# Ledger of designs, part 3: VHH binders against StAR-related lipid transfer protein 4 (Stard4)

Target 1, 199 residues: StAR-related lipid transfer protein 4 (Stard4), of Mus musculus (Mouse) (q99jv5)
Amino acid sequence: ASISTKLQNTLIQYHSIKEDEWRVAKKVKDVTVWRKPSEEFNGYLYKAQGVMDDVVNNVIDHIRPGPWRLDWDRLMTSLDVLEHFEENCCVMRYTTAGQLLNIISPREFVDFSYTVGYEEGLLSCGVSVEWSETRPEFVRGYNHPCGWFCVPLKDSPSQSLLTGYIQTDLRGMIPQSAVDTAMASTLANFYSDLRKGLR

## First folded at step 15 (VHH)

Design Y3 (from W5 with Y105S)
Fold by OpenDDE, look of step 15:
Structure Y3 (fold): chain B 199 residues (1-199), chain A 124 residues (1-124)
Amino acid sequence: as target 1 above (199 residues)
Amino acid sequence: EVQLVESGGGLVQPGGSLRLSCAASGFTFSSYSYIGWVRRAPGKGEELVARISPSGGSTSYADSVKGRFTISADISKNTAYLQMNSLRVEDTAVYYCARKSATVSTGTKAFDYWGQGTLVTVSS
C-alpha cells in the first residue's frame, strides 16, 4: 500500500511537469516523445504521448500486466506474474528482446505494478523491485517510477489520450548514445504496436 | 488441475443462433488471464474467433465474426460464453475454449490450456 501510494503520487508529479521543461526527442506522425534529465538516475525521464482510437479500459487492459500485452508488444518476449495482491496490484517479471541489432542484449525486469483510477481514466504504473532469482541469459534492468496515463478525449469518448513516463536503467555496458536512440524509438514503436493490437 | 469444458454445440440451420459455454475449473478468472474461443474447420487451420478478459471486460473478435458473435464471461460461475448469431455454413467447425495466462511457461502467444472442443455444424 505504501509503495502504490508513493508510486501514484510520483507519476502524478511527473504528469504536472510544465511543457517547457521537456525537449523533443522524437516526433513521428502520431506520437511525440520528449525527454528531460531524470532525478532518479544518470539518464533521462521520457514523456510519450499519442491519441488512441479506443476506450480507456481497452487501452489499459492491453498495457497492464496480463496476457494481452504479450499478444501485441514485440519487445516483450515473456511475462510472469510472480505475486498478485489484488486485481490491480502485482509483481511481474518480464523479458525484452534484443535491440539495435543486439547491441542491446535482452533484458529482464522485475516490477511492482499498480493500476488505479485517474480522473475519468486510468493510471497503470510500475517500479522495479529487488528480486534475488536471476537468469544468466538476461541482464537485469531497472525501471524507476514509470507509468501510463489514459484519459478519454472530451469531445470523443471513443478515443483516449495515452501519456507515458518512462525512465529505464538498462544497465550493462551500453553506449549512452545507443540507449538514447533505442529508448526514443522504442516508445514510438510502442504506440504503433499498441494501435495494431487494438484492431 | 486446470480444466476447460465446452458445451452447447450442435446442428443449426443457416441464420440460426447457438450459445456455447466454457466452464473453467482449477483457476479463477482474473485480469492476469483471458479466455479465447478458437475454431478449427475441416481441412483448415485454427482461427482465434474471440477473446475476453473476464475481469477487465475487454473483448476482441476476428473480422469473420464481428457483429455476429459475442463473447462474455460470468465471473461468479467461472464460465465464458460465445453467443453466435446469424450463423453461416462457413462457421462449421470444432470450437475450443482456451486459456492464456501471464506466466513464464506460457509467456508466449500460445494458449496454455484447451478444452476438448464442441462441434458446431451449420447446414440447411
Scores: ipSAE 0.770, ipTM 0.883, lowest interface PAE 0.8, mean pLDDT 94

## First folded at step 16 (VHH; from Y3 with S33T)

Design Z3
Fold by ESMFold2, look of step 17:
Structure Z3 (fold): chain B 199 residues (1-199), chain A 124 residues (1-124)
Amino acid sequence: as target 1 above (199 residues)
Amino acid sequence: EVQLVESGGGLVQPGGSLRLSCAASGFTFSSYTYIGWVRRAPGKGEELVARISPSGGSTSYADSVKGRFTISADISKNTAYLQMNSLRVEDTAVYYCARKSATVSTGTKAFDYWGQGTLVTVSS
């Protein structure tokens, strides 16, 4: 199967994992972050969920590769579309700011990104790919299959439920407790920053 | 060469309406770009008023214009529009159309191309 089909199927499988397999990692307001051991690497698969006060298309347009992302995402410091194949898939390179007083130094990622329909909403997902060009100011990280499901709320069609699955190998030598703290906090901050960006 | 050309400015009384146009050439609207309207009042800084992803229809507005201004686009004409209703004296400014794009081997945080501007004057 193609990379996009395998990626999509993997995210749908994560979205079917039963609630009792997850452990709460952080709660901030109406956003909950859970985690469970990853099957892809020695780390965690994180799940985050919260309601967005906007329609699916606008929410996902702010997340997928494109011009909106850097307007609101304070962690993401740059984004370049290196190759695009269609409007819904591309190879993108992005960078992140240092975290925890630079205990986690700036990273870069090169990901295949794919956006596709899911139920009455959208799934925007990605996975890192091989890219030989590197830059010394960044540590090259690796995203294992990740993605964001966004569907309309049935009782409030102007709102959406946004659920993310994230498993990032930050690489380098970082204390595991720092990784775990950064990942949970980053996901909570993602929601608050996105909400501000959608207003 | 990328080019953005604004039109539709003029003099209008408070409470009136104007429609601005931004004709784009040298690129095609895509999911990897948006068009923004930025205004600069005399002696003041720049304010990002509205943004649109023409292909996806996603929009965003500054609080100062929500409910009064509507941004739209016509893909077939490669043109974006700003409908300005219930105009106030404070809306007086030169309005610029600008592009933001993701491209191969570049970061995308700022507008990369700007139009010449069109003057909107709201006065009794």
Scores: ipSAE 0.493, ipTM 0.785, lowest interface PAE 2.0, mean pLDDT 89
Fold by OpenDDE, look of step 17:
Structure Z3 (fold): chain B 199 residues (1-199), chain A 124 residues (1-124)
Amino acid sequence: as target 1 above (199 residues)
Amino acid sequence: EVQLVESGGGLVQPGGSLRLSCAASGFTFSSYTYIGWVRRAPGKGEELVARISPSGGSTSYADSVKGRFTISADISKNTAYLQMNSLRVEDTAVYYCARKSATVSTGTKAFDYWGQGTLVTVSS
């Protein structure tokens, strides 16, 4: 409970960051990715935003821990819910595919995940937690507080505004420049893949 | 023990309707699972016709059944349904209810539990 509350509040704070504090990292047709130096680690906090042609619940169902995410997210190679406390609260372990032509090797994450109402939409957020079980075939990454806000568009209830905040420490021996490039592109691709998944 | 039990199959004329039920036991519908209906026609491969996340309500349909089939779930009964309208001869198949879960016990992208199936025959 303490973790969820703190996590939610942190994400709300991120969502309140002034526009001028963000720098555009990547801009494609229907999604923009910004970044700013993270206060959590020697990396960036990324902000991604795009309009989804679907209702909030469906969008979040595809994002939150569950089989939907695993179905469409090409970067996610496995997803296990290790513990669940409530319908909207769990610890999940997931692995990622290699990125940048396998320059970035697969990672493993163990995250506390929390999904909660936010305004007229939903917030699905998470943060990595310590997990004793290790698998040597994976490099353990770390997600600092991150999450996705999804709210309906006022003028179009069938559409949603999806805003993500990501600050992932991939750890391992990866040049920071490669990580930054990968993150921006990954987030852009996330939206593209999600849109495909929602069809 | 996880179990899925289908019912509601039968013989129907083209244009008719059937409602299939999938009673689940051994687990509860949650945001971490969804139920799918998979059909296998004679001599054909498996086709995922519909799936639902009972808790979130999200649904997905194969193009072949969009507009005709509706998948739903009753959490209180731990049961999923497939309302099939405007049935066609090509809808003839054994329909299976299957579970997909993101739990530790599964860890895969595949359905992990299947029912025994119920036969739907659409014929004049």
Scores: ipSAE 0.697, ipTM 0.857, lowest interface PAE 0.9, mean pLDDT 93

## First folded at step 18 (VHH; from B22 with V33I)

Design C26
Fold by ESMFold2, look of step 19:
Structure C26 (fold): chain B 199 residues (1-199), chain A 124 residues (1-124)
Amino acid sequence: as target 1 above (199 residues)
Amino acid sequence: EVQLVESGGGLVQPGGSLRLSCAASGFTFSSYIYIGWVRRAPGKGEELVARISPSGGSTSYADSVKGRFTISADISKNTAYLQMNSLRVEDTAVYYCARKSATVSTGTKAFDYWGQGTLVTVSS
């Protein structure tokens, strides 16, 4: 419970960072991506925001560890719940496809995941944990505290506002320009692919 | 042993209704699974008509059944349901209940357990 509370509080802290601390990294249609230097590692904390044409519960069900995620997320190539403690927290292992014509080779992550209420919506967040088993076809990456806030839109009860905070150390020796390009593209594609998956 | 048992199939006239049940045993409904209904008609392949995440109530439907079929679940009875309204001759098929679980998804997007099916015949 202590790790889940600290993780939740960290994400709420990120959600309170003032707008003038962020720099715009990409705007695509109605999705905006910002970044700022990370306090966790030599890299960036990314923020993304956009409106989803679905209710909070459906949006978060498609993001959290579960059976829906692989139906739509073209970056995520596998997902396994390795340990589950209750309905809202687990240890998951997932893998990602190669990016930028395999300049970034496939990665794997092992994360603690926690989903909890936030205002009239939900927060689904995670952080990488130690896991000894590795597989040679993947580089083991590390997610510092990351998460997705989803709250309903007051004027449009069938819509939600989805805000993400992503803080990933891909590990290995990758050019910084490749990392920056991959992160911006990944976040834009995430919204596009999720919208298609929600139909 | 994981089992899925369908019931509620039968003969019905066009425009009629049926409710199918899928009783699950050997596992509990959770946020880590969804239950789907798949149908197979003569001369056609499989069609996934509806999916539900039982704990969250998230659903998805094939275009061919939207507005006519409703999937639901009762966690306390470990049972999923498919309410089929405004039935057409084209809905005639064997209907299978199936499970997808994230806890055993080793990169596959396929259902891991299937029921034996229940026949729905729509005919005058």
Scores: ipSAE 0.485, ipTM 0.779, lowest interface PAE 1.9, mean pLDDT 88
Fold by OpenDDE, look of step 18:
Structure C26 (fold): chain B 199 residues (1-199), chain A 124 residues (1-124)
Amino acid sequence: as target 1 above (199 residues)
Amino acid sequence: EVQLVESGGGLVQPGGSLRLSCAASGFTFSSYIYIGWVRRAPGKGEELVARISPSGGSTSYADSVKGRFTISADISKNTAYLQMNSLRVEDTAVYYCARKSATVSTGTKAFDYWGQGTLVTVSS
């Protein structure tokens, strides 16, 4: 309970950061990615935003821990819910595919995940937690507080505004420049893949 | 033991309606599971016609059945349904209920449990 509350508050704080504190990292037709130096680690906090042509509940159902995510997210190669405390709160383990032509090898993450109401929409957030079980075939990454806000558009309730905050330490032996480039692209691709998955 | 049991199949005329049921046991509907209806027509491969997250309520349909079929779930009964309207001859198939789960050791892209199937025949 303490973890979920802190996590939620942290994400709300991120969501209140002024626009002028962000720098554009990637801009495509249907999504914008910003970044700013993270306070959590020697890397960036990324902000991504785009309009989804679907209702909040369906968007979040595709993002939150569950089998839906595996159906559309090409970056996620496996997902296991290790513990579930309630319907919207769990610990999950997932693996990611390699990126940047295998410059970035597959990663494993163990995250606490929490989904909760936010305004007229939902917040799905997570943070990596310690987990003793290790698999040598994977490099363990670490997600600092991250999450997705999804709220309906005021003028079009059938559409949603999806805003993500991501700050991932991939760890391992990877040039930082490669990581930075990959993150921006990954987030852009996330929206693209999600849109395809919602169709 | 996890079980899925389909019912409601049968013979129906084109334009008719049929409602299939999938009774689940050995697990409870949750946000970590969705139920799919997969059909196999004679001489054809498997087609996922509809899926639902019983807890979240999200649904998805194949283009071939959009506007005609409706998937739903009753959490209190741990049962999923497929309402099939405006049935066509090409809808003739064995319809299977299947589960996908993100629980430990099942976090794959494949369905992990299947029912025995129920035959739906659409014929004049």
Scores: ipSAE 0.746, ipTM 0.876, lowest interface PAE 0.8, mean pLDDT 93

## First folded at step 19 (VHH)

Design D22 (from C26 with T108I)
Fold by OpenDDE, look of step 22:
Structure D22 (fold): chain B 199 residues (1-199), chain A 124 residues (1-124)
Amino acid sequence: as target 1 above (199 residues)
Amino acid sequence: EVQLVESGGGLVQPGGSLRLSCAASGFTFSSYIYIGWVRRAPGKGEELVARISPSGGSTSYADSVKGRFTISADISKNTAYLQMNSLRVEDTAVYYCARKSATVSTGIKAFDYWGQGTLVTVSS
């Protein structure tokens, strides 16, 4: 309970960061990705935002821990809910495929995940936790407080504004410049893939 | 023991309606699972007709049934439903309900449990 509350508050804080503190990392037609130096680790906090042509609940159901995510997210090779404390609170383990022209080898993450109401929408957030079981075929990554805000558009209730805050330590031996480039692209692709999944 | 039991199949004329039920036991309708209706027509492969996240309420439909079929779930009864309206001859198939789970016990991206199936025949 303490973890979920802290996590939620942290994400809300990120969501209140002024526009002028962000720098554009990648801009495509359907999504913009910003970044700023993270306060949690020697890397960047990324902000991604785009409009989804679907209602909040459906968007979040595709993002939050569950089988929906596995259906559309090409980067996720496995997802296991290790523990669930309540309907919207769990510990999950997931793996990612190699990315960015094999610059990034497969990663494993173990995250606490929490989904909660936010305004007229939802917040799905998470943070990596310690987990003793390791698999040598994966490099263990670490997610600092991350999350996705999804709220309905005021002028179009059938559409939603999806805003993500991501600060992932991929760990391993990867050039920082490659990581930075990869993260921006990954987030942009996330939106594209999600849109396809929602069809 | 996880079990899915379908019911409600039968013979119906084109344009008619049927409502299938899928009673689930051995697990709860949580956000970590969804229920799908998969049909197998004679001489054809399997087609995912509809799926639902019972807890979240999100639904998805195949293009072939969109606008005609409605999938729903009653959490209190741990039961999923498929309302089939405006049935066509090509909807004739054995309809299965199946579970897809993200829990450690399953560890796969495929449906892990299936019902016995219920036959739906649409004929004049």
Scores: ipSAE 0.692, ipTM 0.855, lowest interface PAE 0.9, mean pLDDT 93
Fold by ESMFold2, fold request of step 25:
Structure D22 (fold): chain B 199 residues (1-199), chain A 124 residues (1-124)
Amino acid sequence: as target 1 above (199 residues)
Amino acid sequence: EVQLVESGGGLVQPGGSLRLSCAASGFTFSSYIYIGWVRRAPGKGEELVARISPSGGSTSYADSVKGRFTISADISKNTAYLQMNSLRVEDTAVYYCARKSATVSTGIKAFDYWGQGTLVTVSS
């Protein structure tokens, strides 16, 4: 579908944004999180980067819609593949736990997901789609174009560099400072939890 | 009907090798599932030994077997394998093949289908 090509091109464009356009939001161990104002909504586009001690295929298989994600991602509380189109694309519905002692209540997202080759590695990206069914225990959030680039690390082919671009509208009535805190912390925790899952 | 059929168990001396097979039917391997090998030794609980996403080739191993066991899959035969090398007495167990699907809607780490098990005995 044309949605996959547009999504891929958008993520590649984000990956080309020059370093001086980003502001550091958080740095935890070897993971750096940056942000810049989003052009999609009244919020931020976040960038995260860190080295993973695994090959690209393993890293991306643990992130994309699939059987590995719920084994390690403590924020994600459920994942359903609603529609299978091809091996590399689907519509998924997932839910997240409450954050900041439930200041951000549990969310639900319905996303188109697309995984494709990128240089010597992979890009796994997504964007929310319209889905009329809602559940009262969740606030329906919206992911603007987001994704994960994973490429082999130079001079260390058993490692990979994982770079993420995250653009989530959590919806509802949440103070912006709580959103900013949650997003930066979520991205840092994502790397920590993923590393544990890859072991 | 989803089925998993293990084979290849038996008696082997310490330091020896065995290759277990898990033939799947009723579904095809894809990036939306993984196959795991779980073992249960006498008087012990279940231990997840190895996992593979057959379509993507991603694997994971328990620390107790890392470097000695290798999980693999042949998509065209719809079969997963566990190559067990440098076997030890403590590897004695019934080995089960199991499937996990991404279409499980809860956050539980659970296998939805299990094989019958195949006995591996490591003894002098």
Scores: ipSAE 0.396, ipTM 0.741, lowest interface PAE 2.6, mean pLDDT 88
Fold by ESMFold2, fold request of step 25:
Structure D22 (fold): chain B 199 residues (1-199), chain A 124 residues (1-124)
Amino acid sequence: as target 1 above (199 residues)
Amino acid sequence: EVQLVESGGGLVQPGGSLRLSCAASGFTFSSYIYIGWVRRAPGKGEELVARISPSGGSTSYADSVKGRFTISADISKNTAYLQMNSLRVEDTAVYYCARKSATVSTGIKAFDYWGQGTLVTVSS
């Protein structure tokens, strides 16, 4: 209850940050990735934005915990729903593939996930929670408040604008330049892969 | 025991309509699964024609059936449906329903349960 409200409010706050506070980190086609220093940890808050050729409900169903995510997300290697609270609220555990020739080894995250209405669309957000079980083939990372806003495009009701906010502490010993490269590339690839999955 | 039972197949003329049902047992429809319809035409491979997340209502269709087929679900009856309109001879196939869940921990992209299939024949 309290965690979902705080999480939602935090993401709405990020979505209100003025454009001049962001620094462009990467642009690929019509997808832009920005970043700014995080207030949560010694790292960055990333923002990404792009248009999806689908309606909000379908776009968000492909992102939130569910059966669609592993069909398209090449970085995500597994997804388990550990606790079910409601249809739109759960604790999930997911893993990611190694990146940059395994300079970033496979990671594991345990997140609280919450999906809720936002304007004419949806917000699907999450934050890592404490979970004592670890597995030796993964480094346990930590997601600070993160999420995806998806709203209908005003002039094209069959299209949606998808905006994400990502704050991941990958943990372990990783060169900072590798972290910065991986985060920006991961966000650009996310959009490319999701577009293929929605086709 | 998870089971999927298709029904509603049969003979229909081109331009006609047919509604397939997939009755599910051993699990409840939720946002954590989707139901798909896969068809196998004589001498051809398998084609995934439609998918639905029953509780969320999200759908996806193959280009070959867009605008003609509609997938739906009735959560209270634990049943998915495929409404097939403007049928063509090329739609002749055995139609299977299948389930996928989010709890696949290995990341394998596969349906975990299949029905036995129902034959749809479109001919004049």
Scores: ipSAE 0.339, ipTM 0.702, lowest interface PAE 2.7, mean pLDDT 88
Fold by OpenDDE, fold request of step 25:
Structure D22 (fold): chain B 199 residues (1-199), chain A 124 residues (1-124)
Amino acid sequence: as target 1 above (199 residues)
Amino acid sequence: EVQLVESGGGLVQPGGSLRLSCAASGFTFSSYIYIGWVRRAPGKGEELVARISPSGGSTSYADSVKGRFTISADISKNTAYLQMNSLRVEDTAVYYCARKSATVSTGIKAFDYWGQGTLVTVSS
C-alpha cells in the first residue's frame, strides 16, 4: 500500500511537469518522445505521448501484465507474475530482447506493478524491486518510477491519449549515446507495435 | 475452493444460436484473471475458442469462430458468457470454461482451473 501510493504520487508529479522542461528526443508521425535529466539516477526521464484508436481499458489491458503484451511487443520476450496482491497489484518479472545488434544484451526486470483509476482513465505504473533469484543469461535492469497514463479523448471516447513516463537504468557497460538512442527508439516502437496489437 | 460451472449447452440446428454461461466461485474477476472457452470436438484436440479479461473487457477469438461467437463477462455476477450464433455442425463439441491467472504463458496449459464442460450438439 505504501509503495503503490508513493508510486502513484510520483507519476502524477511527472505528469505535471511543464512543457518547457522537456526536450524532444524523437518525433515520428504519430508519437513524440521527450526527455529531461532524471532526478532518480544518472540518466534521463523520458516522456512519450500518442493517440490510440481504442478505448482506455483495452489499451491498458495490452500494457499491464497479461497474455496480450507478448503478442504485440517485439521487445518483450517473457512475462511472469511472481506475486499477486490486492486488486491491480502484483510483482512481475519480464525479459527483453537484445538491442542494437546485441550491443545491449537481453535484460531482466522485476517490477512492482500497480494499476489504478486516473480521472476518467487509468494509470498503470511500476517500479523495480529487489529479487534474490538471478538468472545468469540476463543482465538485471532497474526501472525507476515509471508508468502509463491513458485517458479518453474528450471529443472521441473511442480513442484515448496514452502518455508514458519511463526512466530505465539498463545497467551494464553501455555507451550513454547508445542508451539514449535505444530508449527513444524503444518508446517510439512501443506505440507502433501497440497500435498493431490493438487491431 | 475455485470452481467453474458451465451451463447452456444442448442440441441445436445448423444456423441456430446458443448462449453458454460460466459461473465462477472461489475467486473474483480481476485485472489479472482471464477467462477462456475451450472446446473439444469428437476425435479432435482442444481448441481455445475465445478469451476475455473481465476487468478490461479485452477479448480474442479463434479464426474459426470470429464474427459468430461473442465472449463477455458480468463482473457483478462473476459469470462469463459465450454467445454462439450461426452455429455449424463443426462447432459440435464439449465446451469448457477455464481460468488463467498469474502467468502470461501461451497455450491451453496456461489455464489452471476448468469446469466440467457442457455439450453442444449442432445437428439437423
Scores: ipSAE 0.016, ipTM 0.368, lowest interface PAE 5.9, mean pLDDT 91
Fold by OpenDDE, fold request of step 25:
Structure D22 (fold): chain B 199 residues (1-199), chain A 124 residues (1-124)
Amino acid sequence: as target 1 above (199 residues)
Amino acid sequence: EVQLVESGGGLVQPGGSLRLSCAASGFTFSSYIYIGWVRRAPGKGEELVARISPSGGSTSYADSVKGRFTISADISKNTAYLQMNSLRVEDTAVYYCARKSATVSTGIKAFDYWGQGTLVTVSS
């Protein structure tokens, strides 16, 4: 219960970081990815942002733990809810496909997930938690506080601004350059895949 | 059945204070619920005065009431409140409590359930 409050506050703090503290990591037509050194681990905190042509609730429903995520997210290969506390709060286990021609082998994550109202939109956030059960076919990754802000556009209520903060420790023996490349690409692809899923 | 019931309205002098309550039933103050106070003054349209996400604590205010009004919620009581200080004659209106469900959109029309309203009269 206390995890949700701390998590929310942490994400809000990330969302308040000044623009000049971010450096562009990747810029494509419809999404920008920034990064800055993380304070949580020896890696980067990434910021991604793009406009979605859909209402906040539908966007978040596709992102949060639920029946839709696996339909569109090509990186996610499985999703299980291990514990359900409330409608908007659970512990989930998910796996990811290999990346960069399997330089990055499949990963497994066990995350606390929490979705809550934020301004006129929603915040869906998460953080990895300890879980004793291990599966040898996956390397256990770790998500430091991360999440997605989704707010409606003031001038276009049918559209929404989706902003993500991601800081993932993939762990394992991966060159940092590969990690950096993968993270930027993953976030860009996330938006692309989501847009396709919302159609 | 979803129901919102306002209370606390009445007559007050300029500079006075009132506290409105909105008791909700038929639903809980979940993470996807927003509660708003909307007022309608005589001869004027509806104005969203304040909004709160009870679960997350996020609040928003109209410029006309910033610094004077405070919206809050008690999840354990499933009740929202509007503390109105430094009341002005132009604050005279029927005040409605309204709900936004899991569907998030902007504007007053996004509210899908409304109370019957409570009259606030500010007069010397």
Scores: ipSAE 0.179, ipTM 0.645, lowest interface PAE 3.1, mean pLDDT 93

